# Ledger of designs, part 161: VH-VL binders against q9nrl2r1430to1533

Target 1, 104 residues: q9nrl2r1430to1533
Amino acid sequence: GGVHELSAFEQLVVELVRHDDSWPFLKLVSKIQVPDYYDIIKKPIALNIIREKVNKCEYKLASEFIDDIELMFSNCFEYNPRNTSEAKAGTRLQAFFHIQAQKL
Short names: E, the ipSAE of ESMFold2; O, the ipSAE of OpenDDE; V2, 0.75 times the mean of E and O plus 0.25 times the DockQ between their complexes.

## First folded at step 11 (VH-VL)

Design J13 (framework fv_erenumab)
Fold by ESMFold2-Fast, scan of step 11:
Structure J13 (fold): chain C 104 residues (1-104), chain A 121 residues (1-121), chain B 110 residues (1-110)
Amino acid sequence: as target 1 above (104 residues)
Amino acid sequence: QVQLVESGGGVVQPGRSLRLSCAASGFTFSSYTMHWVRQAPGKGLEWVAVISYEGSDKYSVDSVKGRFTISRDNSKNTLFLQMNSLRAEDTAVYYCARIPYYSRGTYFDPWGQGTTVTVSS
Amino acid sequence: QSVLTQPPSVSAAPGQKVTISCSGSSSNIGNEYVSWYQQLPGTAPKLLIYENNKRPSGIPDRFSGSKSGTSTTLGITGLQTGDEADYYCATWDDSLSGYVFGGGTKLTVL
């Protein structure tokens, strides 16, 4: 990837951040707030970290960017039971992501 | 039934120590973060401290840091607050409270009935 | 003084509606779930609303919650004298790495 792809990644991250269902994903889960999270989730990630990686030009391929977003959703569904507000938000945001990612 | 019962409050002079206890029943105590919240006479609620389900991670508000220590004994289903170097401003009803097992853990349910700590000279 | 701002008091007549506001910032209400508590005189707080707008079992639908941006509101319809209490909002604050409560609102039913 080039500057065009990085611009597209930034645009997509901004759209994800602005989505109503982004609240579980904006930043890393706090260990004080959820102490067992890091015992269960081995590769934590959040939108603020992904945006940082985009801004530092750390993604060389669209697939690497997509993999990090998918990891974020996978972590959500692994930690949170499906009947939780977090899991429901994740389901809706992931569907939105899949539509927008077609443009990458 | 899910229940929390505090004890250990009393009247104490400034600079002294007290240890509060909170006995839990009706749920798997070792699976939940536990909290202390206090309320000075005629004032609002103030969150004081939290302890992780296993007891390894602890955090307290700056105003009590270094003076108060939260701890737990999961084998006895009991939460503790060790209060050292007590000040008049620590006078309050102290509640223990649970945050239910949810990923964000952002609400308190249940609450105990509270135990009163009065620091006076 | 508290991190979350509530009006100190509100008043209304039986059968009327009141709205109690709670204002914060992007480090708390703006990105976290909010809960509301009722405290009757001489009692411990009781959960009224959790996750912004959900009621626990046993709480009447007269009580409702909503969140918009960095503010949240508790709505109470069909006011009863038994609703006279102090009401508190609460959330997590990222900058403090701790839970914060609003200053409380005393509801008087006249």
Scores: ipSAE 0.007, ipTM 0.622, lowest interface PAE 9.5, mean pLDDT 87

Design J14 (framework fv_erenumab)
Fold by ESMFold2-Fast, scan of step 11:
Structure J14 (fold): chain C 104 residues (1-104), chain A 121 residues (1-121), chain B 110 residues (1-110)
Amino acid sequence: as target 1 above (104 residues)
Amino acid sequence: QVQLVESGGGVVQPGRSLRLSCAASGFTFSSYAMHWVRQAPGKGLEWVAVISYKGSDKYSVDSVKGRFTISRDNSKNTLFLQMNSLRAEDTAVYYCARIPYYSRGTYFDPWGQGTTVTVSS
Amino acid sequence: QSVLTQPPSVSAAPGQKVTISCSGSSSNIGNEYVSWYQQLPGTAPKLLIYENNKRPSGIPDRFSGSKSGTSTTLGITGLQTGDEADYYCATWDDSLSGYVFGGGTKLTVL
C-alpha cells in the first residue's frame, strides 16, 4: 500500500457509505436487536469498522481491504434469507462494489 | 397455525413474585428470539425483554433489570418471565411476541393474547 | 412520554380516508425499519405493516405505510367501522438500544 492506494480505499468506502443500499452495513448488528446474530456470524464487520481500519492504515494490501468488504457481504447472505430487504440491498451494493473495485 | 398463549398472570401485593409462561405452537420455536412486551391499563405498548434462540443471550429494559428474568425451555416450546420484587408500575397486560429471523427485523409477529398482572394492596 | 410521537386521536366517516403520523429521530425511524400494529378493544396487537411499507398476508390493500426521513405514516382508505382501534408505530432505537413504540392513536369511525 502506497498513498494513492490508501486514498482509493477511503474514497471507495465513502462511496459505499453514501450508496442508498448501505443501510444494513453502516454499523455492527446490535446483540439486543438481533441476539442470535453472533451465534451464527463469527467474524462480524461493518463499514464503520472498515473505514476506521483504512484511517489507521491497517490495510497493507488491496486484497486485505477487498477481503473485509467481501466478508461483510458474505455475512449478510449467510444470516439473511435471500428474499429479505437486507439480502437484496447486499446484492445491489456488492455489484456496485465490484464495479468500483476495478479502480484499485 | 402459528400461535402464542400466555398464562401465569394474577393479582399480587407489592414485593411479591409471579412467573409468566408463553406456550408456542405452529413454528420452530428454537429458531427464533422471543420477546415480552407489556401494556399498562389505558396506556401504550412498552418492550420489556428479549432472549436469543438458544437462551444464551438475554436483555431487558433498565426499569426491570435485576428484577425480571427472561428464560426459555426449547424442549417444551415455552418462554418464561420471572418477575420478582413487583411494583405498582409493573401492572400491565404482558404479551409474548416473536421477531422474524432477520438481522435488522423490527416487527413483532405473532403476538400472544396476553396475561394480566395487577400489583395492588 | 414516548420517543415516537403520534397524534392521540383521529376520526373520519365510513368510506373516507385517514393518515396517522409517527415522528421520530435519526436514532430510530431515520435509520431503521418501521412496523405498524392495530389493536382492537380487548385484543392483542396485530401486525399491519412491516419494513416501512409491506403488508403481511391477510391485510387488505386499504392499509399502506410510507417512510420519509425521520417520520412514517399509516394510510387507511375506505374506512369501515371494524377499523376502530388503537394504532401503534414501532421501530428500533440505537441510542436506547431497545425497541420503541409510538404513544398510540385512537381511530374513531363515526
Scores: ipSAE 0.438, ipTM 0.818, lowest interface PAE 2.2, mean pLDDT 89

Design J15 (framework fv_erenumab)
Fold by ESMFold2-Fast, scan of step 11:
Structure J15 (fold): chain C 104 residues (1-104), chain A 121 residues (1-121), chain B 110 residues (1-110)
Amino acid sequence: as target 1 above (104 residues)
Amino acid sequence: QVQLVESGGGVVQPGRSLRLSCAASGFTFSSYAMHWVRQAPGKGLEWVAVISYRGSDKYSVDSVKGRFTISRDNSKNTLFLQMNSLRAEDTAVYYCARIPYYSRGTYFDPWGQGTTVTVSS
Amino acid sequence: QSVLTQPPSVSAAPGQKVTISCSGSSSNIGNEYVSWYQQLPGTAPKLLIYENNKRPSGIPDRFSGSKSGTSTTLGITGLQTGDEADYYCATWDDSLSGYVFGGGTKLTVL
């Protein structure tokens, strides 16, 4: 867990947030907008939560950071059918993440 | 054929109660969140309440919170709106509507034909 | 006051084109998809446009939607007398944590 690793996590989260396909992942899904979401998804997470954890130095290993990002994508594909705009955005953003994650 | 049919509207005095029903057909009712939307005479549309597909989560606008209760019976494919302590400003046509799928800024389709509630004073 | 602002009325002749605007803010139109509804006199609203610019089955391509920043527009070409109705935009508002509708626009075809 060093400074270089924490800087890399922050850089990657910033790039994910700025990506055109980040819109389904920026904030937690609203219970009012999608009331059935939390009946299906038991470990909700979003980029704003992950970024806060990076800023608080809560990720001690790259694997912990990667696991949270993968949980976010896993939740997307569990809730959203493959043909939805959300699932398509998730597929593209996950591919981008996998390329960048090799640097961690 | 996907269809929603409201009933239970009528003329009531202020302070009384009324229960609206919405009968669903042509789709798997138990798989969808359901909504109530109202429209006062000569006015626009106002979202009122939503209920999750299992009925475990319920939300309503502040103006009706504590007075109106949304509920459902999945075994009967029916949505309900229990309206207590009715006021003149609750006078409206009440529509039930389905959200066909979550999408940010989601949409309502189909709508029922509406049932009229008039609170006379 | 409506959170989403629409002109109260618009009018044009048969065969002409009209546009109906709907203006919001960053807490609604600026970050969410928009839908549009047609309400003929004495009837329930009917979905015309969803996710900013998509048409459900049965809606002719004379109806179109577009979104730019915090505003959205419904376009109707080849106006017909049967298009006389009230038109409403709708979206989700993050600040209110609820669904919001525009005030409605009455279309008259003269």
Scores: ipSAE 0.408, ipTM 0.805, lowest interface PAE 2.4, mean pLDDT 89

Design J16 (framework fv_erenumab)
Fold by ESMFold2-Fast, scan of step 11:
Structure J16 (fold): chain C 104 residues (1-104), chain A 121 residues (1-121), chain B 110 residues (1-110)
Amino acid sequence: as target 1 above (104 residues)
Amino acid sequence: QVQLVESGGGVVQPGRSLRLSCAASGFTFSSYAMHWVRQAPGKGLEWVAVISYSGSDKYSVDSVKGRFTISRDNSKNTLFLQMNSLRAEDTAVYYCARIPYYSRGTYFDPWGQGTTVTVSS
Amino acid sequence: QSVLTQPPSVSAAPGQKVTISCSGSSSNIGNEYVSWYQQLPGTAPKLLIYENNKRPSGIPDRFSGSKSGTSTTLGITGLQTGDEADYYCATWDDSLSGYVFGGGTKLTVL
């Protein structure tokens, strides 16, 4: 994409990182902390990886960026039962993302 | 009722082996990662090892790596810690504990009552 | 010593309030949820607080937790003689890739 699109992706990732509900998504889940995570989740991703991809200009289309963010939320809801703090944070952050993504 | 009960502790000489067991009841044991935590006499708590719900992934802290092996038998709802080449500094009460679900930082609940291992000449 | 720093002891009279501190860094408390445990003499640790400030069923509201930056505190109000115990904070440490406990605080109710 264009210069404006890359700037928009960077701004959106920064807003997500700063959100109170970003804590489950900031970095990849540790295999030692959660040893069964990578047996269940086949395409792990986190905000730090997405931010790196934005900085390296790896997203050609807004849809590719959106797909990675949605994968992150999908992983959260697949691994974490609905009543967990992680799932609740994911629900609120996803709603925030959907509002912000309308600017893309 | 959710419960963990450890056994297998005792008094042994340095260089010998012990196998600890932890019997789980009141929950679906095969759905949870399980942990060992120890406490030396008059000291604080030290995390020792973890095993995934399936048993396919294991980790132990560097101070016991190569000497201690964590394992489980889901058909018997039992967690094990095989302790080889025991040293005086391994003297502790050994607790098994569950992490009820993933959370950053996470927490241990329940804990077993502990089993005492004393390594002395 | 311990990765998480707690005072070794604290004391107060029955009915009073105490606060037990636990200090860490950005690699542990700063990034992760904290839990607190009570250990009565000769017994296993018991969960008091999880996810910084939540109480499990059966823990009275006299026990509270709070987190600010890289530190956390356990508050106990209306102290009772049965509260005499060792108290431990715990969390995950990202740099060590392991679970860490504070050194423990002995509470004496005089």
Scores: ipSAE 0.512, ipTM 0.829, lowest interface PAE 1.7, mean pLDDT 90

Design J17 (framework fv_erenumab)
Fold by ESMFold2-Fast, scan of step 11:
Structure J17 (fold): chain C 104 residues (1-104), chain A 121 residues (1-121), chain B 110 residues (1-110)
Amino acid sequence: as target 1 above (104 residues)
Amino acid sequence: QVQLVESGGGVVQPGRSLRLSCAASGFTFSSYAMHWVRQAPGKGLEWVAVISYHGSDKYSVDSVKGRFTISRDNSKNTLFLQMNSLRAEDTAVYYCARIPYYSRGTYFDPWGQGTTVTVSS
Amino acid sequence: QSVLTQPPSVSAAPGQKVTISCSGSSSNIGNEYVSWYQQLPGTAPKLLIYENNKRPSGIPDRFSGSKSGTSTTLGITGLQTGDEADYYCATWDDSLSGYVFGGGTKLTVL
């Protein structure tokens, strides 16, 4: 885990944020908007939190970064039925992530 | 058939209380968060309050906070709005509504037919 | 006024087409799905469009929705006298942590 690995994490997060399918993942879900979300999802996470962790050098290994991104997708598929816009966006963004993560 | 029916509206003097009810049928009531939306005479729609599936989380707009309490009885498939310290500006038709699936910027479906609350002399 | 801005009125003749705009900001329409409602005189609102451009069962394809940036538009073609109603856009607002409705647009079919 060095400077180059942190730079790679930042670049990948920026690419995810810019992707058209990032909208379900940009920020944490609101309890008022989705009151049942936190009854189902016990480890909430979003791209803004992951980016903050990258900027604070909290990821020591690429596997830790990858685990947080995969948790984000896992939460999406756990909460959202497969035919929803959220699940479809998550499927496409996860595939994009898997291609980009090969560079790590 | 999914249906919501409001009741409990009426004419009351300022400072008094009313309790509105919304009877749900045709769906598993306990599986949905429920909402109240109101509309003053000749005016637009205003979201008022929401309650979670089991009633553990409740939220209301600042203009009614501390005066209105949303509650539910899942055993009776009924949503309530307890309205205390009523003001002239609370005069409106009150609708109950469901959000069938929560996503970013969700939608209301169905709506009840509404019950009228008039706060006057 | 309203957080979401709609024109107060619009009018056209039977058979014509109209568009009703709804303008917001990055805290609402820019980041969230939009829904549209029709309210006939003396009745409850009825869902016309959800998730920006989808129609629920029973809504004719004369009604359409579109979203671009921080604005959304309801389109109605082949206007009928029965379309005379108030139309409302709605979405979630992140900064207010609440649901918001547009001020409403009265459609008159002449």
Scores: ipSAE 0.496, ipTM 0.834, lowest interface PAE 1.9, mean pLDDT 90

Design J18 (framework fv_erenumab; at its last look DockQ between E and O 0.39; V2 from the best seeds 0.00; counts 0 for: pae O 4.4 > 2)
Fold by ESMFold2, look of step 12:
Structure J18 (fold): chain C 104 residues (1-104), chain A 121 residues (1-121), chain B 110 residues (1-110)
Amino acid sequence: as target 1 above (104 residues)
Amino acid sequence: QVQLVESGGGVVQPGRSLRLSCAASGFTFSSYAMHWVRQAPGKGLEWVAVISYTGSDKYSVDSVKGRFTISRDNSKNTLFLQMNSLRAEDTAVYYCARIPYYSRGTYFDPWGQGTTVTVSS
Amino acid sequence: QSVLTQPPSVSAAPGQKVTISCSGSSSNIGNEYVSWYQQLPGTAPKLLIYENNKRPSGIPDRFSGSKSGTSTTLGITGLQTGDEADYYCATWDDSLSGYVFGGGTKLTVL
């Protein structure tokens, strides 16, 4: 919604990007680097895309913003087995997100 | 035991065609993107091509684009490289290799033992 | 060949330590995981190091990897004559949209 809410979304995205475990999520996966990714993941999303949507005021409800962040983690866990570095980073970043999201 | 075995190499004249095969065993072949990497005599390694696990997406380096076609038959656990319009610069040992199913796909494991292609006039 | 630069050769006596450097740029090593491969004479490459510093099962801890900025290093301690091989660094390159390998380093154990 309003200016306060948009500032909160931006601040949370900044905190996610700064986190050490953000590295798998900063930008969309390259189709050439990982050609199977887009056969498995139907709604790709990454922190740079979410940040752009915040900047363009595309989120009308906090739930829409939260849903995109959770989709990002869900994609990670769907594509990557639990014991991979990507999935472990996702687990830690998601836990951090849940703590920070209480501030919304 | 995970294994990749290439075949189909040989000596051919420039302009001719050759088809390489790679037989996979010891893992679920249909769950992995597959690659070809080549090594010219006395030279380093060069990535050539990749195919997605279903075969729906294929990419190759510019030097072979339009001449080489990567393909796979998941029912036979086999990877292929169709090489048309061969040139002397294509002379190399050709390896098939797997990249694990991680998002960043940044390493090759395992490698086959290679098959030699010699293009000479 | 790629923009990844390795020394063409290194040598040391059995039991000694060597390091093999691999220098790249922000389009590759700076932003991507690095892997290292051993190619023994007459054989196919074999994975030694993945994700900058991890060893697959069966690779002894005498082999180590590190990454700093746009550079990566393979370390080998307790050199054995069986370590004579060519060693390659590899990574993804964003600007080329492809996988790139270093030119290789020939290790001689004297």
Scores: ipSAE 0.398, ipTM 0.773, lowest interface PAE 2.0, mean pLDDT 90
Fold by ESMFold2-Fast, scan of step 11:
Structure J18 (fold): chain C 104 residues (1-104), chain A 121 residues (1-121), chain B 110 residues (1-110)
Amino acid sequence: as target 1 above (104 residues)
Amino acid sequence: QVQLVESGGGVVQPGRSLRLSCAASGFTFSSYAMHWVRQAPGKGLEWVAVISYTGSDKYSVDSVKGRFTISRDNSKNTLFLQMNSLRAEDTAVYYCARIPYYSRGTYFDPWGQGTTVTVSS
Amino acid sequence: QSVLTQPPSVSAAPGQKVTISCSGSSSNIGNEYVSWYQQLPGTAPKLLIYENNKRPSGIPDRFSGSKSGTSTTLGITGLQTGDEADYYCATWDDSLSGYVFGGGTKLTVL
């Protein structure tokens, strides 16, 4: 890793945040709004946490960054039934991510 | 069919206690968080409390915090609201309700028929 | 003051159309889906609209919902006397960390 890798991770996170389908992923799920979430999801994560990890240089390999993004999507599909707005947004955003991740 | 039936309401003096029950049928009760919503006579709806599907996480609004305790018994498909130190302002119809899918903003469905609590001297 | 603002009452004749507004802010309607409930006199609330504009099974297409910015509206066409009820909007409020209901609108069909 280096400066160029960190710049690539930051740019990709920014593109994900700006995407129309990012709304379920911007911040951690509220346990008051969704009290079941943390009983089901054992490794919660969101784009704001991933961005903080990028800024603190916590990703040593591109695979570690990709794993955290994929964990975010995996959590979405584990918690949310397929017919929900969250699952549909997650499906579209994950496809977008897979295209952009080819540059990593 | 999916339904909720409340019971346990009544007329009590200020400072007394009541325990409300909500019996669920027609769905897997243990898979859903459950809510209490109340409505004072001639007034609007007010969200009161929520409990996670396991019962591990609970939340009550500030106006009842320390006095009301939400709980559940998944083996009996029953939701409870223990109401202590009742005040005249707690006079309302109390509804239990389910959120079927947690989504941005989300929604309540079904609702029970309600049970009436009157706190009067 | 109510966090979600509705007019206290609306009225119209049978067969007419009405709209009921619900105004909020960026911490609630601006960032969250809205649901609407019908409460007939002496009964429990009934889900009418969810996720801004979707109808559950059994709700006729005379009822519709729409959202724009920090406001939402419930539309009712072909009014019937059986539509006399209180109508409530509801959503999640991020700043309060809680579910909020509008103050309610009493619909009178004259």
Scores: ipSAE 0.530, ipTM 0.838, lowest interface PAE 1.7, mean pLDDT 91
Fold by OpenDDE, look of step 12:
Structure J18 (fold): chain C 104 residues (1-104), chain A 121 residues (1-121), chain B 110 residues (1-110)
Amino acid sequence: as target 1 above (104 residues)
Amino acid sequence: QVQLVESGGGVVQPGRSLRLSCAASGFTFSSYAMHWVRQAPGKGLEWVAVISYTGSDKYSVDSVKGRFTISRDNSKNTLFLQMNSLRAEDTAVYYCARIPYYSRGTYFDPWGQGTTVTVSS
Amino acid sequence: QSVLTQPPSVSAAPGQKVTISCSGSSSNIGNEYVSWYQQLPGTAPKLLIYENNKRPSGIPDRFSGSKSGTSTTLGITGLQTGDEADYYCATWDDSLSGYVFGGGTKLTVL
């Protein structure tokens, strides 16, 4: 497509998706793959959903965008024990996010 | 000990129906998604169908859609595969398998010993 | 035809190392955990590797798994005669909304 200037939110989402530890967060968790996930997690979210919201300009405040990202990590830590690959990836990605979010 | 035991296999003619069962023990059956996987004689493994822990969600391979139905009775710790309109190419050993808890569900453990279905004229 | 591609056969002498490749796409191996299974002649498949590189209890460390991009590899060191079997890779496929297996690899110990 055409070249365009990315917003700060768009750019941050791109950086999160590109991160090596983004794999647990790229899409919504499959109910078939994780049978009890949605019994535990009541507000599911993923980077593809957040990206869509950014593209639709649904975030009016930076705090709203940050809240969704933090929710994504919160969900991960709520469901996954600390020693899991998902939780470890989440920890690293969240740290990266916190650094990048300072630029918002 | 976690165990899966398949039954219901046999020899049938094309167009007939057969119902397979998988008896689960040694774990909380109602907490796990379950699979059917089959293997034709001398061939590789082919995934057939999956059912969520409550039975509310199901997926199956295209070649059996409209003919095979996966179901479960959690009160009896039993998984089922209703096979209608059987074809020669459905001839295989049918395995039931469990999706692990607290995982992304991309592997099967354990497997049953399998039950043999032969469709021939 | 299998969605995941494996070599039909590999062989090596006892004590040697062998690798079995499994190639897929972004809709399966690229986005999902991979598992490997060993099937001895006349037996049901047995979980060998799960979540790309983890071994279930009872599986010796001679068996290893690795994943890169849209491909995965099973490694077997110190090959033993008892390792002669068929090996299958498997994962979920997002585009098919189902699980997929490789075509299987027959390992022969020379």
Scores: ipSAE 0.022, ipTM 0.714, lowest interface PAE 4.4, mean pLDDT 91
ESMFold2 (binder alone), look of step 12: mean pLDDT 90; pTM 0.918

